# Ledger of designs, part 23: VHH binders against Decaprenyl-diphosphate synthase subunit 2 (dlp1)

Target 1, 294 residues: Decaprenyl-diphosphate synthase subunit 2 (dlp1), of Schizosaccharomyces pombe (o13851)
Amino acid sequence: MSFPFASLLKRPSAISSLLSLKKPGSWSSILLKAVGVLSRDSRWHSDLLKMLTEEMDSLNGQINTWTDNNPLLDEITKPYRKSSTRFFHPLLVLLMSRASVNGDPPSQQLFQRYKQLARVTELIHAANIIHINIGEEQSNEQIKLATLVGDYLLGKASVDLAHLENNAITEIMASVIANLVEGHFGSRQNGSVGLSNERTILLQSAFMPAKACLCASILNNSSQYINDACFNYGKFLGLSLQLAHKPVSPDAQVLQKNNDILKTYVENAKSSLSVFPDIEAKQALMEIANSVSK
Short names: E, the ipSAE of ESMFold2; O, the ipSAE of OpenDDE; V2, 0.75 times the mean of E and O plus 0.25 times the DockQ between their complexes.

## First folded at step 21 (VHH; framework vhh_7b18_3)

Design t1 (from m2 with T28R; at its last look DockQ between E and O 0.38; V2 from the best seeds 0.00; counts 0 for: pae E 4.4 > 2)
Fold by ESMFold2, look of step 21:
Structure t1 (fold): chain B 294 residues (1-294), chain A 120 residues (1-120)
Amino acid sequence: as target 1 above (294 residues)
Amino acid sequence: QVQLVETGGGLVQPGGSLRLSCAASGFRFSWYAMGWARQVPGKGLEWVSYIYFGGDTEYQDSVKGRFTISRDNAKSTVYLQMNSLKPEDTAVYYCARYPYESPGEKMDVWGQGTQVTVSS
């Protein structure tokens, strides 16, 4: 049996892993549109998704072994396994790495580094999802297990960061973990001053895609001008996605204000891409931003 | 060339009002949180108010309820409406930009300043 380009697009394991999301959220539908726009380069995103699926499955299997297949593990990992944002940041890394190099395909060596960065972003995301879903109604055993699982994933992310051998990327991606923690503490009553809504969203949702996109650009040794654009695309995309996923307000004035803000975030994300050449990766990033407002 | 240019300062009696404007140029205005700071005689610079990308605002306690910050991204302009002015509001007011990666922490670009004097 032959494996032409069209046959690769129909490969069930790679595509079914992306489509395994049972409820298409705005992020899942955005990812499917991005895959469609990248049709001429479709192998590289399929390879990334396959790699990440296999690696997350391997980590899950390892944890199952350590816990003797403890039934609590399924409940601890379920928030991540069912998350509509699974693999979103890895695809942003891949798209941004392509777009910020004026569209030239990276060497295999550089592409492997992009894959490692993508894995770091997903490991941090998975750890955060598991940690933030720890609640007061859980037993001490559940709390400890969820803490340990998240810590294990952060440990793996730290190893991957070290292997990238780039101090700036290590600092930036480690700061995402700090941002997520600060966001969780910012509204607490234990002596912390409350944060504004936008500050909270920046810390918990926007800096992750912002810094992921920035680090993809840094791996390319891009100029500060390009780095700034990559950061701001991810920042305003993250801000727009969180606003778009909020429940619709019954107050017409609040609804109109939120729609106006959403439009400005989406336009800011799109305008940041003006520094890139007109290639398929830029077009995919534009479609991702456009899809948020629709 | 990045520029912030303040206008609207002047002399006003206690209880009066002023509206400060800050015209921004040379950068992507909507990428940045913006703010106002003031140099009060005998004190260092102190922040007054800032406004995020989507319009969320913060105010120093001493001006809350009296001052209103706003922005117009289409005009690349930030405003400070100052009502119920007191002699302690006398200062040079500076428009400032925060770095886009750390809004609300440290301002990185400043205007020339505009004098506000509250006195009879």
Scores: ipSAE 0.325, ipTM 0.722, lowest interface PAE 4.4, mean pLDDT 80
Fold by OpenDDE, look of step 21:
Structure t1 (fold): chain B 294 residues (1-294), chain A 120 residues (1-120)
Amino acid sequence: as target 1 above (294 residues)
Amino acid sequence: QVQLVETGGGLVQPGGSLRLSCAASGFRFSWYAMGWARQVPGKGLEWVSYIYFGGDTEYQDSVKGRFTISRDNAKSTVYLQMNSLKPEDTAVYYCARYPYESPGEKMDVWGQGTQVTVSS
């Protein structure tokens, strides 16, 4: 399933036109609906998505300037630009920020923090995609450039993270960076390094969305109960996505097992949402989870 | 209310065995990683063993091959089988929940602890 979500965020005004072109119930349609929910619920959330897109473009422009428009940069960033999960984590952050609110509407300052957190998640994701797509077949120049670009994005993420002035969030999101790197090492060693398969999957696919959702909840000073729900939604969603994108096994028994596991993960994700008020943001999250099993 | 209750500790001779149990309540047990940590008086908390929600396990190097962690989700219970016990294993053992499912991450819930004493 192609997740062309990134292109939709570049032109918020064109979102309505894009909705008409998408098959109902498709991943893209579900994400567009989620964006729409945020826009209707709060102007600030809509603005945050737009600003995030602009910031990512700005960063790309800066890197291009530094490299004198090196054509290798396009190649290096292509995996990210074409990623189905581009801007997905920011969307989760914003949806969770809305779903986990308890009490008064968030202040402008708090919205700025949502923006920062969303940006942090996307920068980390972009860096990770760039780094994991580095291969031995690439030239030394390309490898070096990809490494530097990814590192720069992580650096930028770290600065933004620091500006949140929340030690708990800093620790959690910093650990995501470490998790992703550890997961990458685990995949190369085909089991020789004592990482369990479950740990590897968590490191590569589940901790990022889980911890992103958790941090959104933390920003709202939510209870531990709500924090746990946010984390678990992200975790099981991440696990679901990872499993859904695996190659289909030719073994019917394995296929059935995987389908059963996928259903379990999706149901767990949905069940995690039971603690949230019945609002559109919750429904959007529910639909996102449901779309993975289709 | 979230609660963990450890049982099974006691006095044992070197080379002996103990089985610790931890009964969990107040949360969806099957969704969380569980583990055991131990603390010697005057020392910090030391990670011992970890079991993921899916059942994969990890151990501290000092207990590898001697300790086995397991879980029964139907009973909401995690176990630690300790074999070939050494005097160095003497500590208060705590059952813990790990919400982030990483051995290096912080526990958010732990029990009262159970004393394990290995002495001749």
Scores: ipSAE 0.436, ipTM 0.753, lowest interface PAE 1.3, mean pLDDT 86
ESMFold2 (binder alone), look of step 21: mean pLDDT 85; pTM 0.857

Design t2 (from t1 with S102E; at its last fold request DockQ between E and O 0.52; V2 from the best seeds 0.00; counts 0 for: pae E 3.1 > 2)
Fold by ESMFold2, look of step 21:
Structure t2 (fold): chain B 294 residues (1-294), chain A 120 residues (1-120)
Amino acid sequence: as target 1 above (294 residues)
Amino acid sequence: QVQLVETGGGLVQPGGSLRLSCAASGFRFSWYAMGWARQVPGKGLEWVSYIYFGGDTEYQDSVKGRFTISRDNAKSTVYLQMNSLKPEDTAVYYCARYPYEEPGEKMDVWGQGTQVTVSS
């Protein structure tokens, strides 16, 4: 069974308990190894948990004051609050930032930019989850509130993008919003159709981690070759995660085709990491990709 | 050097078959969607088929059911199996690559082309 990463980040005592476990190869063990790699530099681990916690607490407080504790707020934020993918993109940003550093350890100023990028990815992710879960079964007031809360999160992401003071990163991360919108409407109109599956998955699930990983590399002033590898790691990781969570087909030939495609995505993600030296951040990224097919 | 090299063109009779190959080099083949386009004499280029990095395919209506695109990432090669060939299929066939960031939009790297001629 998978162990949600967001639960680990919100419960430091749970992290301590899991460190006492002697079970190799579990998803929880892989996430703890990734957090462990980040925690070996106190600037990375302690700041990550504090940053994510403070950001979410601030957002919750702001939304509650704005809505006079409107009870509909619990329902519209529930899809994000219960998502197993909370804080996953920030983890990817920080691991990729560490893996793609080819020079000296980053300055404190550069590390703050990594954290700003990580925050942007989570704000966009949260907004997307809230928006895509708007449905006709909800009241008009729920729909309006969910729309406005998601828009508010995108506005906060835009401020963080401006603070990065990097036009390329701003363009790339803003384009993720466009990708998610295009993927959402394409999916709603056509449903799950075999011919559109890769493009739909690319738009809905793969451009976000791809562009997040790319922007981490851009912050490091990496070569285009390194940038391309970071993009493709995130792209194929996102494709593989979405395909792996697809309902199992009763058609044996479709099932085998999907398993073969999943293997291709995972191998592409892993091989993209070949540009990095054999360091712990690379190994953590490799193990994340390996875990998709387990 | 980024290269796409087509082979397998030639002269065939109507109803015959031909298999085109495109060997790719100088880039990470598995990251890219690949495709085929053709230039019919007296007309512009038209796309024929493409294949995504995970194997999803699309075909122009006039070739659906007769042509099959496939890829072998280990060999960095894309193929076009052309069956039930018609005189209207006579063209120069080009292998092409989509940019990995914008697959399905605009092909950005082209091979030299290979002539396919269907006639008695």
Scores: ipSAE 0.447, ipTM 0.757, lowest interface PAE 2.8, mean pLDDT 80
Fold by OpenDDE, fold request of step 22:
Structure t2 (fold): chain B 294 residues (1-294), chain A 120 residues (1-120)
Amino acid sequence: as target 1 above (294 residues)
Amino acid sequence: QVQLVETGGGLVQPGGSLRLSCAASGFRFSWYAMGWARQVPGKGLEWVSYIYFGGDTEYQDSVKGRFTISRDNAKSTVYLQMNSLKPEDTAVYYCARYPYEEPGEKMDVWGQGTQVTVSS
C-alpha cells in the first residue's frame, strides 16, 4: 500500500498525529519519523520539503493546463504518483544536509540550495519513472505524451541545477540522468551487455541517492572523507532498496546469497554514517537503512 | 593515508599461473569496488577486472575464463588469480579503487604495480 507520503509532507506540523495512524515499523512510518526529525532539528528543512511538494504540484498543474487536462496524463504519471520512493530522495538530501553540517547553522542561501538540490532529485526521479514505464503496448499518443512530460521534467531539473551555480554538483547530478538511461538500456538487453547485476542496479537506481547525498555534503563544504561517506550511504541504501524489492527467488541458495548481499549493503550503509555526530538526522538515516533489511 | 600495495608478480611460462594480491589501507575497503588494470610498455592502461560490493565481477574479454578476481573485506585485500597465462598478458598490473563504479570511470587510487612477465 503506497501510503501517500507526499500528502504527509505537506503537513509537517501534524507529523506526530500522522504517525499514530501509520503502522509502526512500516516504510511510511519510518519516513514520516525522518520528516519529523527535520521538523524538530531544522524547521527550515521541513519547510523546504513542503515547498518542494507544492512546487511539484504546481508543475503538475502546469502540465495539465498544457495538455488541456488530457486524461492520459493521469495514466502516464500514475507510476510516479504511486511510487514508494516519491519524495524519498529529497528527504535523503535534507537529512544528509543536516547530518553533514559542520559548525554554524546553514545560511538561508544554503537552505535554498538544499531545496534546489532536493527538487532536482525529485524531478529526475519523476522523469525516470515516467520514461521507464513507457511500453510498446501503449498508444502512440500516450508514448508521445510520456516522452514529452519526462523530457520536460529533465529540462526543469537541468535548469534547477544551473541555478545552483555549482559546476561540480551540476556534473554529478547530470550524470545521474545519463546513468538512469544507460541502466534502462542494460536491463532490456537480455544479458547481451556484459554488465554485472550490481552495475545495473547502480545505474538504474543507486547512483541517484548516492550522488544526491554526495551533493548535499558538497553543499556543506564537507571534507572528502565526509563526502565519501555520504556517497556511500546513498549508494548502499539504493542498492539495498533495490535488492529488497526484488521478487523472492524460489531457489534457496539464491535467496541466501541475496540475503547475504543485502546484509552487506545495509551494513555498509550504516557504517558510512559513523562519520557523523550522534544527532537525530543521523539516527533517522540509520533507521532508514535498518528498515530495508526487515 | 590511502594506499594500495600489489604483490605476487613475477616471471612465468606460458600456460602458467600467478596470483596477485593487493593490500589496501587507509580507507573503508568494503565501501569500494576494486579492480585490476594493466599496462603494457608503450601502450595505455587497460582495465582487467572489477569486483563490486556484493561480489559481482567483470572481466575484460581477453581474460575471461582465465582470470578470477576476488576480495576479502576482513583483510582489506583484493586478489587476481591468473591462469593459463599468455605472453600477451605481460604487463605491469595495478590494483585500483573505483569510487563511483561508473562505466568508464577512472580509478582514483592505485598502487605501484607488480610486473607480470609471461615468457618461454
Scores: ipSAE 0.827, ipTM 0.923, lowest interface PAE 0.6, mean pLDDT 89
ESMFold2 (binder alone), look of step 21: mean pLDDT 84; pTM 0.856
OpenDDE, look of step 21: ipSAE 0.656; ipTM 0.854
ESMFold2, fold request of step 22: ipSAE 0.429, 0.437, 0.408; ipTM 0.754, 0.765, 0.752
ESMFold2 (binder alone), fold request of step 22: mean pLDDT 85, 85, 85; pTM 0.859, 0.860, 0.863
OpenDDE, fold request of step 22: ipSAE 0.755, 0.761; ipTM 0.895, 0.896

Design t3 (from t1 with G35S; at its last look DockQ between E and O 0.15; V2 from the best seeds 0.00; counts 0 for: pae E 17.9 > 2, placed apart)
Fold by ESMFold2, look of step 21:
Structure t3 (fold): chain B 294 residues (1-294), chain A 120 residues (1-120)
Amino acid sequence: as target 1 above (294 residues)
Amino acid sequence: QVQLVETGGGLVQPGGSLRLSCAASGFRFSWYAMSWARQVPGKGLEWVSYIYFGGDTEYQDSVKGRFTISRDNAKSTVYLQMNSLKPEDTAVYYCARYPYESPGEKMDVWGQGTQVTVSS
């Protein structure tokens, strides 16, 4: 018996299957808790997840048509379909959109623009995951197909960016693509020393959430003060997540230093939220940051 | 026309303070990281400080704790507050723009400079 996938998105319990749940304290668990807080007071999360799921299903269908149901397509898309970070940036966009406007619901037109921005962030993320998982063990056909699928997703993101009709957001989100590519080259080169390692972490882990949060604030015509806060939250959240998921050092002094830095990043992310009133969206953003250090 | 204009230079006694301003026009100021550099007699051009569009800052070691970079995006202006000035700080100070959030990249737009002289 088939069950329409779209109807599952209207219930909180169905969201867990879309997040690819893992052990407690995993990224999926953090996202599920944040979505749970939102579900009590609005339909924003269910509408977003429904839209994104339908979009990804439609794109997958188009690719299957173009490739005559090529069986390699499943292997090429699997890294994204199994990613624990699926839908993370869309959630940040929606939370920031609510926090930036004192929790008041946006107009229907503004809400559609936030959904478009959320879609852009997920398309860029999906393309990046597909591209960075291209490896030496794959055939030329697999490499070509993965490259083209990622390019297709970036093309769709570019159309969505143009439709937002905001040159600042277009340039900022385009720069995320450049950041991710630059970071990938840095991780592939011979050894990294000092400052290049910190830059690689910023490029691969911090700028995407930072710029997604910033663009959500820009869409709301927020002050530069609010824009800076949104960017800083995303930056420190990204830095904290990267550090929290590093392999644990066997050196006690390095372990202690990393733990101290992690606490600092989490507190900096949380302090960036001080510009917002104490509302549901701020509480969700605080809980996300708190969950990283646990 | 993209333009950066520095002001606020002058003559200051050792231990004194000075605040430089850099007014930007012709581009969306809030999108760009900004920096200060200085041309020290006999030492060439050296970087002093930068500020990312999100507010993060970095300083050359010799000015940490004495200089503070800041920005006012509403006025399209970047500032350099210079405290506890030393004769070694004597230089022409330039404001510069980075291309899109890359502190390791070459700065792409420069101002004309403002003279700071620290002398008793």
Scores: ipSAE 0.000, ipTM 0.125, lowest interface PAE 17.9, mean pLDDT 76
Fold by OpenDDE, look of step 21:
Structure t3 (fold): chain B 294 residues (1-294), chain A 120 residues (1-120)
Amino acid sequence: as target 1 above (294 residues)
Amino acid sequence: QVQLVETGGGLVQPGGSLRLSCAASGFRFSWYAMSWARQVPGKGLEWVSYIYFGGDTEYQDSVKGRFTISRDNAKSTVYLQMNSLKPEDTAVYYCARYPYESPGEKMDVWGQGTQVTVSS
């Protein structure tokens, strides 16, 4: 199920795409504000997002070279390029890295690790978007190319994970890849992802942000208490996003139930942030959570 | 302090029933998946049942159809209804928390366990 936010990000740079959305309170506006918070707090976080964008562009260029500028590549990557969740996971990683840090400012080396983790999350996300948009209506050539491109991105993510030299993070993020694939299979068998299938929702939508946030905390050597908070924020945020973008039920009772559940998820996400110090990064995360219920 | 406390164990005849309870404290219970595991003396820990924060459940094949895991978030309690008990179900039963809502992941909080004995 494609996250409905796909239509807004036509422009190649994450920052430029966020800048084009002028409506106050829009998802894009909220993300842009969050980017601003990181920039004010530390130029390194802002630079990391820029570098990530450049990296993704570089990868795209490489793939284009390999395919001799095959026009099918544009079609295959279009769902990702237009996704409203483009660079969203990296942003969460950076915000959580700031929110969960205790003590002295992070070293240059630690910033590099944030960058690597952010890249990993985006590569996995890009690969997933490409893979889940593969359909039977596509030509064999297109299917093959989409499969290969997605696999390549997962390969790159795996290399970056290895470079983090953290087995715990490697296991966690590797499991995300497995989760997403498992979720995809589940969706095919059971049809629409319903709230009755909690496992499927977790696999498809919640584990990625949850585990991304967790890994950011792990990089900071945070306590288990903080780790849990980070995970739960991401989890409930992911669940909220999935539910908010679910087609509206014609049944009023179902609709009310879903709204109540959504409210609960959003509140749980917000409550998870109570463990963090009162800094701008926390506020940005709070605003992101609040934006889902609007 | 984070704590889990199991109750409800005891001696029962084959074919009988028991209901185990695990009371949680010191954390937001509704955020976490919970599980039951069992250990026979001299054997390793065996996973029995899993319940997600939203209520989805999983079972070991050996207990499917006989055991039912449930939770009451208002009471911060997880339950294991055990029906049609067999001698092979004899073990110390433990409740545990899954911090990351995935079966097979490391459990971070354990109870002290409760003894279940199925014997004629």
Scores: ipSAE 0.663, ipTM 0.847, lowest interface PAE 0.8, mean pLDDT 87
ESMFold2 (binder alone), look of step 21: mean pLDDT 85; pTM 0.864

Design t4 (from t1 with E58Y; at its last look DockQ between E and O 0.35; V2 from the best seeds 0.00; counts 0 for: pae E 4.7 > 2)
Fold by ESMFold2, look of step 21:
Structure t4 (fold): chain B 294 residues (1-294), chain A 120 residues (1-120)
Amino acid sequence: as target 1 above (294 residues)
Amino acid sequence: QVQLVETGGGLVQPGGSLRLSCAASGFRFSWYAMGWARQVPGKGLEWVSYIYFGGDTYYQDSVKGRFTISRDNAKSTVYLQMNSLKPEDTAVYYCARYPYESPGEKMDVWGQGTQVTVSS
């Protein structure tokens, strides 16, 4: 089977996400390998990207109708549309669902549930990005619009959670919303003094990927041992991504300390994958973790 | 079996130092925040210090500047360096682990403890 790079390039929203990566060639290669793994089940390409594109098109159309093409909408959604993490959590969900399987290929109904979980993660992520980028300098109309757009996305995520018909997943994914809010308040109150607060970083950056990966494993009815590994992969990946995103310190000692911590987080993420057999989904997850440290 | 084993307790004069060690086994040590608690005679169990995966440390006010927590992931060991010891530091010291999904909230595994006695 051929490399799906040309097919990925035919998806403008996916291309925009890839081009916004700090190292587009590196992340593009990783995403292409992940898409290659997933494209052996061709339903993923049409279902996930179509679903995410349709949700964003529906959002734009509905809000443009409500606001008579209000130019504030572009400003409100720009932080998400330019985010380097667009579609990242859906990718983790699908890769982890493949890595944590318990037997034969998934049924159509189980694959639909993976897709719904992936959609939930991206809708929550988009809402969070829009909400946390509300600033005091914005007009009251901008603030109201950003709040409503984020709420609309959370409403759609709630429908997808209900359709999963799994109370544990609903509780876990709902708790992600609470984690993100708590972390945001912790970051604001601590300011520069609290920048290195590991609790705040866990809440803002680690629990979302951790709980997304955990829920993928829960959908597969995996053992607690596998569930724990999936959670920890996502947790340490999120910690590593947050640290790698920080501006490089001019202080050599601080730079070396942060580099050492980053390597520890990446190694913890990779070691959590030792519970999985050596299949392409595991290899893609390993490469994602390795790419953070480069 | 998940196990934490404390060592390094003993009798020391006021102003002295002790170094407690906690050897961990039966779990992936680097996944977990680790800490110390103590049972002071006549009082309840109180937390002393803990250390996160990335090395961030937290201390009870009464021990700040005197105690230092550290970890060695390669040896699956957490340490508590106790300097400038006072008679009120006399206690049974327990090593403890936090769950990986809720570090800093509640400890889920404790060792059997090691006695520290500070007296003339």
Scores: ipSAE 0.303, ipTM 0.713, lowest interface PAE 4.7, mean pLDDT 79
Fold by OpenDDE, look of step 21:
Structure t4 (fold): chain B 294 residues (1-294), chain A 120 residues (1-120)
Amino acid sequence: as target 1 above (294 residues)
Amino acid sequence: QVQLVETGGGLVQPGGSLRLSCAASGFRFSWYAMGWARQVPGKGLEWVSYIYFGGDTYYQDSVKGRFTISRDNAKSTVYLQMNSLKPEDTAVYYCARYPYESPGEKMDVWGQGTQVTVSS
């Protein structure tokens, strides 16, 4: 299932791009609903998404300035701009931040930390998309520029991460960067990411959302029980997404097996949410998981 | 309550074999990576083996080819088959849960341990 979200990313505002998708039940529609849930629950969460979008645009502007509006920059960033997972990780962070909170409403300072974490996840994601799309067929100039842009984004992510002043989160999110790189190397050696290589799949697709969700919970000083739930939701969601995006096998048995596995992953993701209170944020997460199997 | 209970330890001669078992309860066993660590008195905890929820396995270099980790999700049990045991393998062996699916990461749950002694 081609996530229709890729076509909408030509617009600078993530929110604007989400608003343009009117097809009910689409991935974009589900994400838009989730954004709406956050907005109704707290204007701070919606504001954070907006701010994040502005920040990404600002970074893009800065890079353009540094490159003297090099047209190669558009080509290098195109895979990210068209990614169906653009701003997806930030959304998960915010939803999990709401779902995992216990007690008093979060302070302004804590909201700033959510913002920082969300930004970190998106910067890492952007960098990863840019780096993994580097090919041998590209010019040396293009390769160099893509490398530098990705590295800069990782650098920026690292600075933001440091500002969280949380060593546990720093370690976890830093490990995501390493995981993604390791996963990239693994894919080169083995050709295609198969279900037989669990580690590779986790590295490429599952650890990012898993650890992002975990960190959101950690910011709330949640219990280990809640932390595990957040991690597992992200993990199984990531696994589901990866499997859903795989090419359809011409072998009927393989196809059935994959469908069964996908169903299991989706159900595990949903089951992970059982620890959360029955609030709109939980429902949004549930709908996101359900949308992967459709 | 989350609990891990190790069994199967004992005294064995060099070159002998032991099979450790760890019974898990109080959580969804099939969702978690499990592993074994060992500790020699006066030394730190040493990672031995790791098995993902899906079944991929990892081993410390010192035990590769000799130890085999496996799991039975239906029984919520993880196993460590130890062959060709050496005196250097003498330690308390702990079963552990790894919530974040990475060797070397923090164990959040572990058992009381089982003593393995390899001696002539």
Scores: ipSAE 0.514, ipTM 0.805, lowest interface PAE 1.1, mean pLDDT 86
ESMFold2 (binder alone), look of step 21: mean pLDDT 86; pTM 0.874

